# VH-VL binders against q8wyp3r787to878: the designs that were tried, part 22

Target 1, 92 residues: q8wyp3r787to878
Amino acid sequence: FQNYLRVAFQEVNSGCTGKTLLVRPYITTEDVCQICAEKFKVGDPEEYSLFLFVDETWQQLAEDTYPQKIKAELHSRPQPHIFHFVYKRIKN
Below, E stands for the ipSAE of ESMFold2; O stands for the ipSAE of OpenDDE; V2 stands for 0.75 times the mean of E and O plus 0.25 times the DockQ between their complexes.

## First folded at step 13 (VH-VL; framework fv_romlusevimab)

Design q02 (at its last look DockQ between E and O 0.80; V2 from the best seeds 0.00; counts 0 for: pae E 4.3 > 2)
Fold by ESMFold2, look of step 13:
Structure q02 (fold): chain C 92 residues (1-92), chain A 118 residues (1-118), chain B 108 residues (1-108)
Amino acid sequence: as target 1 above (92 residues)
Amino acid sequence: QVQLVQSGSELKKPGASVKVSCKASGYTFTKYAMNWVRQAPGQGLEWMGWINTNTGNPTYAQGFTGRFVFSLDTSVSTASLQISSLKAEDTAVYYCAREWFYYGMDVWGQGTTVTVSS
Amino acid sequence: SYVLTQPPSVSVAPGKTARITCGGNNIGWKSVYWYQQKPGQAPVLVIYYDSNRPSGIPERFSGSNSGNTATLTISGVEAGDEADYYCQVWDTSSYHWVFGGGTKLTVL
């Protein structure tokens, strides 16, 4: 579903938690970061970004990208769908 | 090192068959789909389809649903393309390319030239 | 089916910037991949997801994608950049990869 986005929150001191966000289909990475800052109650949102974790590699997503587009494209391929969106500190 | 090594070039007559092999090394073969791409002399790249290397299920692009068969031998990490009833227009270089979904076709074989002539 | 249109050739002087376009209806809502193919060689991925470079691809290579046009930009062009360049998208409606027709880059 393009109306849902699962995001893990990674914090060095607190470990990882996750939430399923109900979002617009055309939401930007910048907007997802704003939602995550509110939902995960971070006090320093400028220190965080949204990352894609795929095949044991990390890719910081630029603010003008569309996570729902990425999700839809990765899900439409037949093999394999091992990826996570992770809200975490940029310098980690 | 991640590598795809294809079988050598083939010279065939019309009506014959050919099998192009693509041996993978340096990664888990069943994790990534295998694409086949054709390039006729002086022409661009043409996607032929893929095979799911975990299930063995092929998908063929339009125009490749007849004489073209993708197969696997996972015991030797090898994907194969078989072309039956060869025509002169099948003369081309045939590439295998693994698919990393975010990277696309990130690793390619060296290509196999198939020449069909009388 | 979805069609990608590339100019057949682009010429650029050494040290200048080459821009290779890839046209498609609403291509800005698709993720664009670029491949370099030198004569007698297999293609090599140079840009993925519009603007990202794989490891080993020089920073001189960059990509952009908006509206109906994606662009591969090569700054400080060198003779070694002479090649055919192909754009590609994954079309989620057909479950097909689609290649552009290719662009021959000549460094004069």
Scores: ipSAE 0.239, ipTM 0.812, lowest interface PAE 4.3, mean pLDDT 89
Fold by OpenDDE, look of step 13:
Structure q02 (fold): chain C 92 residues (1-92), chain A 118 residues (1-118), chain B 108 residues (1-108)
Amino acid sequence: as target 1 above (92 residues)
Amino acid sequence: QVQLVQSGSELKKPGASVKVSCKASGYTFTKYAMNWVRQAPGQGLEWMGWINTNTGNPTYAQGFTGRFVFSLDTSVSTASLQISSLKAEDTAVYYCAREWFYYGMDVWGQGTTVTVSS
Amino acid sequence: SYVLTQPPSVSVAPGKTARITCGGNNIGWKSVYWYQQKPGQAPVLVIYYDSNRPSGIPERFSGSNSGNTATLTISGVEAGDEADYYCQVWDTSSYHWVFGGGTKLTVL
């Protein structure tokens, strides 16, 4: 298990805009969002959330979830899918 | 529409063999692992193992090695479970279930009843 | 091997709230999945990753997971909710899917 989390900004293929976060295993989505807000220098963090993108589907992660848990389990699967954590604006 | 359709009920004698098929449709078959789950009469769900639908490599849970064989026919998007040397205790409903991990076993076959009786 | 413990049965009156627990060591660090199985039918996924509902599952169904206990909550229980419910986790140590023993929910 690695104590890092790659987070893209706004879109899956953000390329150079993505950030690698050094985080504890039990860091919450809320905490990750706070870190992302700072690193991506967003002025309105309340309008952003952390999303899991996998197989062309978006899943907004609740604040009390654990992205590292998701990552750990996804990596342990026999046929893992490519997935991305994306810090992006919440759609209304 | 995503679905799994299993073969029909089987009645076998002890010592015989049975092959249960699970045909997938509505999605890319080789993209998602296929699980097999057994449920004996009046009992709970029991995970038997999975097969990698891309590589064809099976993994069997403890207690399901030897007589149980997972296989694929990717040309027809079908996973199969073969049970040899059938025993009375193999009497159960067998399910195939697609795994989309984050979403769990989100699609199940309707189940295949295998009855082993003298 | 990892073990999930469920009460064998839960009874609830119509309109009331049913809570089905799933106990496991440090289960809060595992993703919990819940399945509903009605007699003669295949299991149906009702909760994935602790608290998420698949499309088509009523909002009456909710899940939580923390510490050593995951809970499936069914509010406003209806007669149609009578079924067996199974919790499930992936054990990263043994590389096994593990089911709970199942809970029979009876609507009184």
Scores: ipSAE 0.469, ipTM 0.881, lowest interface PAE 0.9, mean pLDDT 93
ESMFold2 (binder alone), look of step 13: mean pLDDT 94; pTM 0.960

Design q03 (at its last look DockQ between E and O 0.88; V2 from the best seeds 0.00; counts 0 for: pae E 2.5 > 2)
Fold by ESMFold2, look of step 13:
Structure q03 (fold): chain C 92 residues (1-92), chain A 118 residues (1-118), chain B 108 residues (1-108)
Amino acid sequence: as target 1 above (92 residues)
Amino acid sequence: QVQLVQSGSELKKPGASVKVSCKASGYTFTKYAMNWVRQAPGQGLEWMGWINTNTGNPTYAQGFTGRFVFSLDTSVSTASLQISSLKAEDTAVYYCARYWSYYGMDVWGQGTTVTVSS
Amino acid sequence: SYVLTQPPSVSVAPGKTARITCGGNNIGWKSVYWYQQKPGQAPVLVIYYDSNRPSGIPERFSGSNSGNTATLTISGVEAGDEADYYCQVWDTSSYHWVFGGGTKLTVL
């Protein structure tokens, strides 16, 4: 696990921006969403979720998942691919 | 449609060689690793290793570092498993399976039965 | 080398719930995959990353993973669910995929 997590923020009327979060290794997706809501200053956090974008597909991450575990596994697996964690609206 | 089609079953004598082929279609072959999995009669699944389809570099599981060779022909989107000096214990079904980064081994070939008998 | 253990068999009546366990040291901190293999057929992925279903897999299939045990749960079991089920993890220490020994689900 690492203490850093890069998260992009995607909003309809703005370009993607990103922040590197200092987080504990066992942070949940729910906790990351709470941090993102504060850091990206969203007013309606219930309309957002953390997503994984990999291999041209999107996966909404359930609240009880561990983004740092996903990151570590994807980096170690055979033939790894570029992936991004994205905080965005569920209905986009 | 994404699919993996393997070569037909083989009946061989001990000491011969066999080549099992696995032709991919419906996706970019070189973006996803190809796994090989063995299943002896009445037994479970045994991971044999994988080949990086971009570089051609194989990785073999510990029991498969000798007589087993993974190879590619990317011009026809085909991965191959060659087994030399066949033993009776090599009798099994051999599967190829695509690794899709986050989603695991999401597409499997139909399997190739190799039978080695005296 | 990391070891996964599964019960050899489970029998369940139609319409009831089957639970298939996969034991491993600290498996709750690994991501678990499940495969269904019907007799004479190739395996099919039914659960990835502990609890997610691929497109086309019925909601009757669910997964959980905590502590030393991952569980595949099949609710409302149908005759068509009769198969062998394998758990699998990626071991980041050895860079190997590891399969469990398999569990035969009998629907009777």
Scores: ipSAE 0.411, ipTM 0.845, lowest interface PAE 2.5, mean pLDDT 90
Fold by OpenDDE, look of step 13:
Structure q03 (fold): chain C 92 residues (1-92), chain A 118 residues (1-118), chain B 108 residues (1-108)
Amino acid sequence: as target 1 above (92 residues)
Amino acid sequence: QVQLVQSGSELKKPGASVKVSCKASGYTFTKYAMNWVRQAPGQGLEWMGWINTNTGNPTYAQGFTGRFVFSLDTSVSTASLQISSLKAEDTAVYYCARYWSYYGMDVWGQGTTVTVSS
Amino acid sequence: SYVLTQPPSVSVAPGKTARITCGGNNIGWKSVYWYQQKPGQAPVLVIYYDSNRPSGIPERFSGSNSGNTATLTISGVEAGDEADYYCQVWDTSSYHWVFGGGTKLTVL
């Protein structure tokens, strides 16, 4: 599968922006978060995480998960739902 | 809220046909594929295939082609499994299970026991 | 065809930790699902995508997946945990859902 990952950046009181990340298949969520922090110039990355948004539900991805695996799995199944990877602030 | 309710137990003779229904409620039926899973007495779970509830396209697992037919009645949010030319080895509990892409088979019917006996 | 291998049975004393393994080639790259089935009941999803718990599933249930082995861990095992447990993966090559053979968990 393709070595890219689309990640949306959600900011408070602003629209979502997105970037396409060139990443290896086995990149972890932790690593993706680091890349996002850098690319979106987030000053407090410890307050952010990567989320999977699918069918109106949010899932915070654990650091040791593989977003590319998740993407591949979702794309390989019939009747898939639209999903998004979103880098956003963790809710308190 | 989300629920799958299957039809009742069936007792059939070899060579007969049976149709098991699975009625969905609490969610948009056509948004999620429906799986069928067989479990013979004392055996494990066996995936039979699934049906796309939007297009009606069925996919049958190996070993479940020919005599097994998945169908839909979207007007009543119901998926059905029809087994023709029943054999003794078809005796099993049959489950329908909703497929939610991320969550897998997150909701199951209560199962329908089909007994084929002469 | 892709094959998942589970031990036929696992026994554990109450309060102890049960570990049920699911072996498969490169299973770490697959998303593993776990189902609990009690006698006379339909299976219940207890773990999805390796390590996630559906709502209503106790925190005692956890999942891990790496290499060639996925593991369902049940800490503080209770009598009510006695059941059959099945692992499951999606085989992208055959476009099949594949179940493991199931593991009977006995609470001693």
Scores: ipSAE 0.387, ipTM 0.861, lowest interface PAE 1.3, mean pLDDT 93
ESMFold2 (binder alone), look of step 13: mean pLDDT 94; pTM 0.958

Design q04 (at its last look DockQ between E and O 0.86; V2 from the best seeds 0.00; counts 0 for: pae E 3.8 > 2)
Fold by ESMFold2, look of step 13:
Structure q04 (fold): chain C 92 residues (1-92), chain A 118 residues (1-118), chain B 108 residues (1-108)
Amino acid sequence: as target 1 above (92 residues)
Amino acid sequence: QVQLVQSGSELKKPGASVKVSCKASGYTFTKYAMNWVRQAPGQGLEWMGWINTNTGNPTYAQGFTGRFVFSLDTSVSTASLQISSLKAEDTAVYYCAREWSYYGMDVWGQGTTVTVSS
Amino acid sequence: SYVLTQPPSVSVAPGKTARITCGGNNIGWKAVYWYQQKPGQAPVLVIYYDSNRPSGIPERFSGSNSGNTATLTISGVEAGDEADYYCQVWDTSSYPWVFGGGTKLTVL
């Protein structure tokens, strides 16, 4: 089973760019961060994390969470909200 | 400030009806689903269902079909629970709670005690 | 329907660590939420989506979820933590929200 995850890359003064990643359903946040560091060519990956942006609020995702599961569950909620997965610096 | 303010406590006889209101303020009412949760005296929390505040479409938990009706008045940011044909076992505190998707039921009303007694 | 099992009560001395469990088949693959309810009050969300704290919840509250057990951990327990604690799961295979039966935390 093949699946896709849309991740935006946010950097100061560069705006957001996005990539659709080919990932499996059980990919961890840690693994997504590793892929993002390579795809977005960051030199200091320890300063970045994957975030969930929902309802104008940010939440840093712990490394042992599953973004594809979060995506599926948010789509199933009674009143779905617009959300984005964003790879960005932990501070600023 | 985000708030849910519920109507006052009710004392009813078996067979009567009751309507519990839940007025929202401090946020866009139609953006978040509204849950209803029951707590009988000395018991735990029971999820009764929710209503989609944008479409008005309710969903009821298995034990809460029939006598329980969720409704909205979006012009005054109010969700309501109506219980018909009241039974003694309907005696409980009834809560409304907004659903913030990933963040769960983050804001609760103060609860409305409904007492059904002969 | 999906069943969540909580111990009816847990007792902890002041300053020690309380651990409140929530058991469910494959609960580690579900989103788990925790609520605190003090006597006469509405529930308050203390942990969302397994391990995250809402604004205003002290760092001594933490959550974990793996395998068949989710756990709410309260370190440095204070008398003000006496309450009933409920786990709740988002379950796509039955009716969406399921509450556990609750755990009464007593600080002795």
Scores: ipSAE 0.309, ipTM 0.838, lowest interface PAE 3.8, mean pLDDT 89
Fold by OpenDDE, look of step 13:
Structure q04 (fold): chain C 92 residues (1-92), chain A 118 residues (1-118), chain B 108 residues (1-108)
Amino acid sequence: as target 1 above (92 residues)
Amino acid sequence: QVQLVQSGSELKKPGASVKVSCKASGYTFTKYAMNWVRQAPGQGLEWMGWINTNTGNPTYAQGFTGRFVFSLDTSVSTASLQISSLKAEDTAVYYCAREWSYYGMDVWGQGTTVTVSS
Amino acid sequence: SYVLTQPPSVSVAPGKTARITCGGNNIGWKAVYWYQQKPGQAPVLVIYYDSNRPSGIPERFSGSNSGNTATLTISGVEAGDEADYYCQVWDTSSYPWVFGGGTKLTVL
């Protein structure tokens, strides 16, 4: 496990708006969201969540999941796909 | 729209060879690994290995080396399993299953029954 | 090799909740997938990555994974739910897929 996690804000190709988080492997999605809320200066964090974007699909991650585990496992697959973690507003 | 269609049932004698095909449609064949899973009669699912559909590199699970060969024909989006020197214990249903990374083996073929009997 | 342990069978009355467990050492750190297989049919993915449902899978199906046990929960069990259920994990140490032994769910 590498102790970094790249998180984009709002969209996949946010360019320079993304942040690199230095986090432990066991950090939860909830914790990552809290860090993102602070780093991206979100005033209404309850309306945001962490999403996994892979192969043109969006997956909202549950709070008790582990993004670092997800990252590591996806990289270990036979044919890894490019994926992104995105902190964005939940659709209503 | 995504679909895997396997070849028909096979009846073989011991010592013979069989080739099971798995034709993919509805997606980019070379983008997703293809897994093979065996299920003997009345038994559970057994992972046989996978083939990288981009590189053609196969990986065989323990117990499935030697007589089992994974191959590709990318021109027709087809993965194949060849079993040589067939034994009675090879009698099983063989499945191909697409692996979609995060989403697992999300698409399966309908299965191919291979029966080996004297 | 990594081993997944499932109960051979689970019985449940219609309308009740069925829970099928999948035991594995530190399985909570693995992604667990669940497959449903009805007689004479190919397996169908019903849960991916611990707790997510593919499109078309009823909300009655849910998954959880923590510690040494993953659980497939089927609420409001229907006769059509009678099937074999298999858990599966990706073993990052040896890079194989590992299936559990399967659980036969009987709807009484």
Scores: ipSAE 0.652, ipTM 0.917, lowest interface PAE 0.8, mean pLDDT 94
ESMFold2 (binder alone), look of step 13: mean pLDDT 92; pTM 0.937

Design q05 (at its last look DockQ between E and O 0.88; V2 from the best seeds 0.00; counts 0 for: pae E 4.0 > 2)
Fold by ESMFold2, look of step 13:
Structure q05 (fold): chain C 92 residues (1-92), chain A 118 residues (1-118), chain B 108 residues (1-108)
Amino acid sequence: as target 1 above (92 residues)
Amino acid sequence: QVQLVQSGSELKKPGASVKVSCKASGYTFTKYAMNWVRQAPGQGLEWMGWINTNTGNPTYAQGFTGRFVFSLDTSVSTASLQISSLKAEDTAVYYCAREWSYYGFDVWGQGTTVTVSS
Amino acid sequence: SYVLTQPPSVSVAPGKTARITCGGNNIGWYSVYWYQQKPGQAPVLVIYYDSNRPSGIPERFSGSNSGNTATLTISGVEAGDEADYYCQVWDTSSYHWVFGGGTKLTVL
């Protein structure tokens, strides 16, 4: 089943929680952010974005990217690294 | 500072062998795959394959499964490419490149020119 | 296996915009990387994952990827941008890296 995406929610005051989302393989980061805003009940979704944490670095994902494509590519690499998708506030 | 430093250029006769070394510094060598890329004179980049630097398991692109061997010496953070039974068509610049997960080939060695000539 | 097609050359006047294309079936569903190679030098990563710049790459370099075409765009082209440019993808179906044939950018 390739319809799942694990997303962590990071909030300074509430720590981190994670949820497994049922999503289609070809949804965009924008759509994932909309799902996350509803699922995690954030009041100001424009202050949040989906990030990739990999190899001790953060990358904010542009809204027209495909998280499931990223997941599939990273899983197929010869030396896979631990990575996480994180819904969190954009730093000012 | 992350660097890949390759061994010096080689002039060889057909039928000889050559070993190109690639010494890594500034990062944990065994965390990231090492790729090998060939560039014949006046030609484009050609991916040859990679080696898992933690396990030593190589993967070769099509066309590179015979005379080309990837190896490691992790005690000195070095990947090597050996080419046996050299042919004139092996004349090229050979690059090592680190695969940084999401970022592709973010660090390249300076290249090693191998010239196979009578 | 998967093929990436680039024009062999592109010529652009100084100060204008260069566009270097990389064609492939459904390339918009792959992550595209771009490398710059100046004569006698190793390639340098200039775009990763379609549109992101590594540190040290000027903002005048940008990338896009949709449908069957990825594009490297260099605005305000300078003589120092003369180089060969290669697109690359990771093909998850074959577990191979694939390079395009390269494009020579000439500034004149």
Scores: ipSAE 0.282, ipTM 0.824, lowest interface PAE 4.0, mean pLDDT 89
Fold by OpenDDE, look of step 13:
Structure q05 (fold): chain C 92 residues (1-92), chain A 118 residues (1-118), chain B 108 residues (1-108)
Amino acid sequence: as target 1 above (92 residues)
Amino acid sequence: QVQLVQSGSELKKPGASVKVSCKASGYTFTKYAMNWVRQAPGQGLEWMGWINTNTGNPTYAQGFTGRFVFSLDTSVSTASLQISSLKAEDTAVYYCAREWSYYGFDVWGQGTTVTVSS
Amino acid sequence: SYVLTQPPSVSVAPGKTARITCGGNNIGWYSVYWYQQKPGQAPVLVIYYDSNRPSGIPERFSGSNSGNTATLTISGVEAGDEADYYCQVWDTSSYHWVFGGGTKLTVL
C-alpha cells in the first residue's frame, strides 16, 4: 500500500490540475480537504468537499471517512472500476 | 432496469449434478463481477466466490472448491453455477449477486432452491 | 480468516430505534455493507460503504463504522422492518467477502 492519493480539482478530467498527496493511511477526508484547500489555493474551503467518482456516479465523502481505505479496497476488488477523488465545490 | 433472474427450483438425488443459471439484464454484463452466495435452510449467508465476467476466471471460497464450478455465457449475459456429486448438505438457496465496486452486492437474483434428497 | 460477529437477535417495539452491531477486528478500516433479508426473499442492500443508503432505502436506515464495531441503526421501526440483517466486508488480506452471522430483528 502506497501512501499517496491522487486528487483532481473541480472535475474528473482536470489533467495537470490534479495533485498527488503524500498521506498516511488513516488520514480523514477532512484532513485531505484541508490539504487540498492549500494546494489548490481555494479561498472558500467551506464550499468544497472531497468526492469519489466511480462508474459515472458521484459520492460526497463524509469528513470522518478514510479515502485511503476506499482506494485500497477498490483496487483489491476482482473487477475494479476506474475511480477518481475530486476536490470540488458542493452543489446546492 | 438492472436485474438478475435465476433458474427454477431443483430437486436432485445424491450424486447427481445441477446447474443454476443467472441471467443479467439492464447493464453491461462483463463490467461487473458476479458473486455466488449459498444459504442453507435456517442459516446465514455464505459467500461461495466470484467469477470475473470479463476474463471468465473464477475464484472459489474455501469449502467451495472441487465440486463447484462457475461459468459464463457472455453471449446471453448469463452466469452459471454447477454443483456435481451433490450431497444432502448442498441443500440450500443459491443466489447470484452483482458486485458493483464501492456499492457492494447491489443486485441479487431471486435465488434458486436446490434440494438434495434420496 | 476474518470474522464478523453479530448478535443473533434484536427485539424492538414499534416506533423505537433498533441498533444492530457488527463486530470485527479493526472493522473501521473495512467498508461495511448491510443487507436486509425478509423470509422467502433475496437479500436487499440497505447500506453500502458504512453509512450510505441506496436509492429507495428510507432515511430511517443509517450506518456507522468505527473502531471494532459497525452499527446499523433503524429509527422509527416499523413492522415491515422485521427481517434478518447481515453485515459484510471485503477482506483485503484474503480477498474474500465475509458475512456476519446475521441478526434477526423482531418487532414486538
Scores: ipSAE 0.667, ipTM 0.919, lowest interface PAE 0.7, mean pLDDT 94
ESMFold2 (binder alone), look of step 13: mean pLDDT 94; pTM 0.959

Design q06 (at its last look DockQ between E and O 0.81; V2 from the best seeds 0.00; counts 0 for: pae E 5.0 > 2)
Fold by OpenDDE, look of step 13:
Structure q06 (fold): chain C 92 residues (1-92), chain A 118 residues (1-118), chain B 108 residues (1-108)
Amino acid sequence: as target 1 above (92 residues)
Amino acid sequence: QVQLVQSGSELKKPGASVKVSCKASGYTFTKYAMNWVRQAPGQGLEWMGWINTNTGNPTYAQGFTGRFVFSLDTSVSTASLQISSLKAEDTAVYYCAREWKYYGMDVWGQGTTVTVSS
Amino acid sequence: SYVLTQPPSVSVAPGKTARITCGGNNIGWKSVYWYQQKPGQAPVLVIYYDSNRPSGIPERFSGSNSGNTATLTISGVEAGDEADYYCQVWDTSSYHWVFGGGTKLTVL
């Protein structure tokens, strides 16, 4: 599969602010967050995390997960849905 | 809320046919694939395949081609499994299971026992 | 075809921790799902995406996945945890769901 990951910033409909990351297959969510922190120039990365958005459902990804694995699997599902990776602030 | 309700137990003779129904409620039936899983007595879970509830296209696992047919009646949010030319080895509990937002099979029917005996 | 290997049985004393393994080639690159099945009942999803719990599943249930082994961990095992447990993966090459052979957890 392709070594890229599209990540939206703050919200799902942030097409203009989203970034396409060139990443290895085994990059972790933690690593992706670090890249996002840099690219989106956030000053408080500790307050952000990577989320998976699917059909009105938000799921915070643990740091040790693999977004590329998730993406690959989602694309191969029997009845795929649109999904988004979103780098956004963690709700308190 | 969300549930899958399957048809009742079946007792059939070898060579007969059976149709197991799985009625969904509490969600948009056509948005999520429906899986079928077989479990022979005292055995493990065996994935039979899935049906795309939007297109109606079935995919059968190896070993479940030919005599096994997945179908839909979307007007009543129902998936069905038909087994023709029943054999004794078809004796099992058959489950329908929803694939929900890629969370796996989060909702299962209660199972339908199909017994094939002469 | 992709194969998942589980021990046929695991025994644990009440209050102790049970660990059920699921072996598969490079399973760490797959998302692992776990199901609990009690006698006469349909399976219940207890873990998805390796380590996530569906609503209603106790925190005692946890999952991990790395390398060639996924593990379902049940801490503080209760009598009610006695059941068969199945791991499952989606095989992206064959487009098949694959179940493990199941593990019978006995609470001593």
Scores: ipSAE 0.570, ipTM 0.895, lowest interface PAE 0.8, mean pLDDT 94
Fold by ESMFold2, look of step 13:
Structure q06 (fold): chain C 92 residues (1-92), chain A 118 residues (1-118), chain B 108 residues (1-108)
Amino acid sequence: as target 1 above (92 residues)
Amino acid sequence: QVQLVQSGSELKKPGASVKVSCKASGYTFTKYAMNWVRQAPGQGLEWMGWINTNTGNPTYAQGFTGRFVFSLDTSVSTASLQISSLKAEDTAVYYCAREWKYYGMDVWGQGTTVTVSS
Amino acid sequence: SYVLTQPPSVSVAPGKTARITCGGNNIGWKSVYWYQQKPGQAPVLVIYYDSNRPSGIPERFSGSNSGNTATLTISGVEAGDEADYYCQVWDTSSYHWVFGGGTKLTVL
């Protein structure tokens, strides 16, 4: 059973890059942030968080949320929205 | 300022038709689905379905696939509910509600009371 | 079809905490939304995704969701909180929004 989560990494000096993470269905935002810190090689992980970007608005995701649940629900809704999960600095 | 303004209350006889309009303002109408919700007197909220405001494709909840028609006029940012062959059981308040992103139904119209009586 | 169960009424003294439950099979794995409806008014979204408040909703409104029960909690209850409260989920198996039957909160 395979699950994927696309996460963009936003960095002020390098723009934006992305990785597709192989993650379990019940991964928390906290766990995704830990994976992102390792994959994107950030030295100060406490300054970063996972955000949901939908229709030009940002929301920081709380550590106990489930990005795969959010993704599945957004995909099932009747009118599609382009959304991205973005690992970025909290201060921006 | 995001707003949904519905047409005024209607008094109808059985067998007639009614059209409830819902005019949107303060946001891009065609980006967000429009839901319709019914509330019969003294009863709870009942989801009737939604319409894709970009394509005009409606989806009806079970029990609302016959006499109920959702439609759009995007030139005036308006969603409409038409109910044909009205029955006494159709007496209710009808709401339009915007589905905004992942928030569910964040903005509601004021409601339109449809009363079906002899 | 998916069913949400709410108590028909809850009574709470002013200044105390109200807890309104919403029962459903494995509701903890669904996102729960809560609406407040005062007499003669349209519903107002007060909680989305289990525990988040829309802009303008006071911090005394909070939500939780685990197992078979979601709960709306209103601390420091005021007379102005008297209303019907509805829980709601998106049911991915039927592609329906599902509302609970509603709970009337009375402030005594």
Scores: ipSAE 0.207, ipTM 0.790, lowest interface PAE 5.0, mean pLDDT 88
ESMFold2 (binder alone), look of step 13: mean pLDDT 94; pTM 0.957

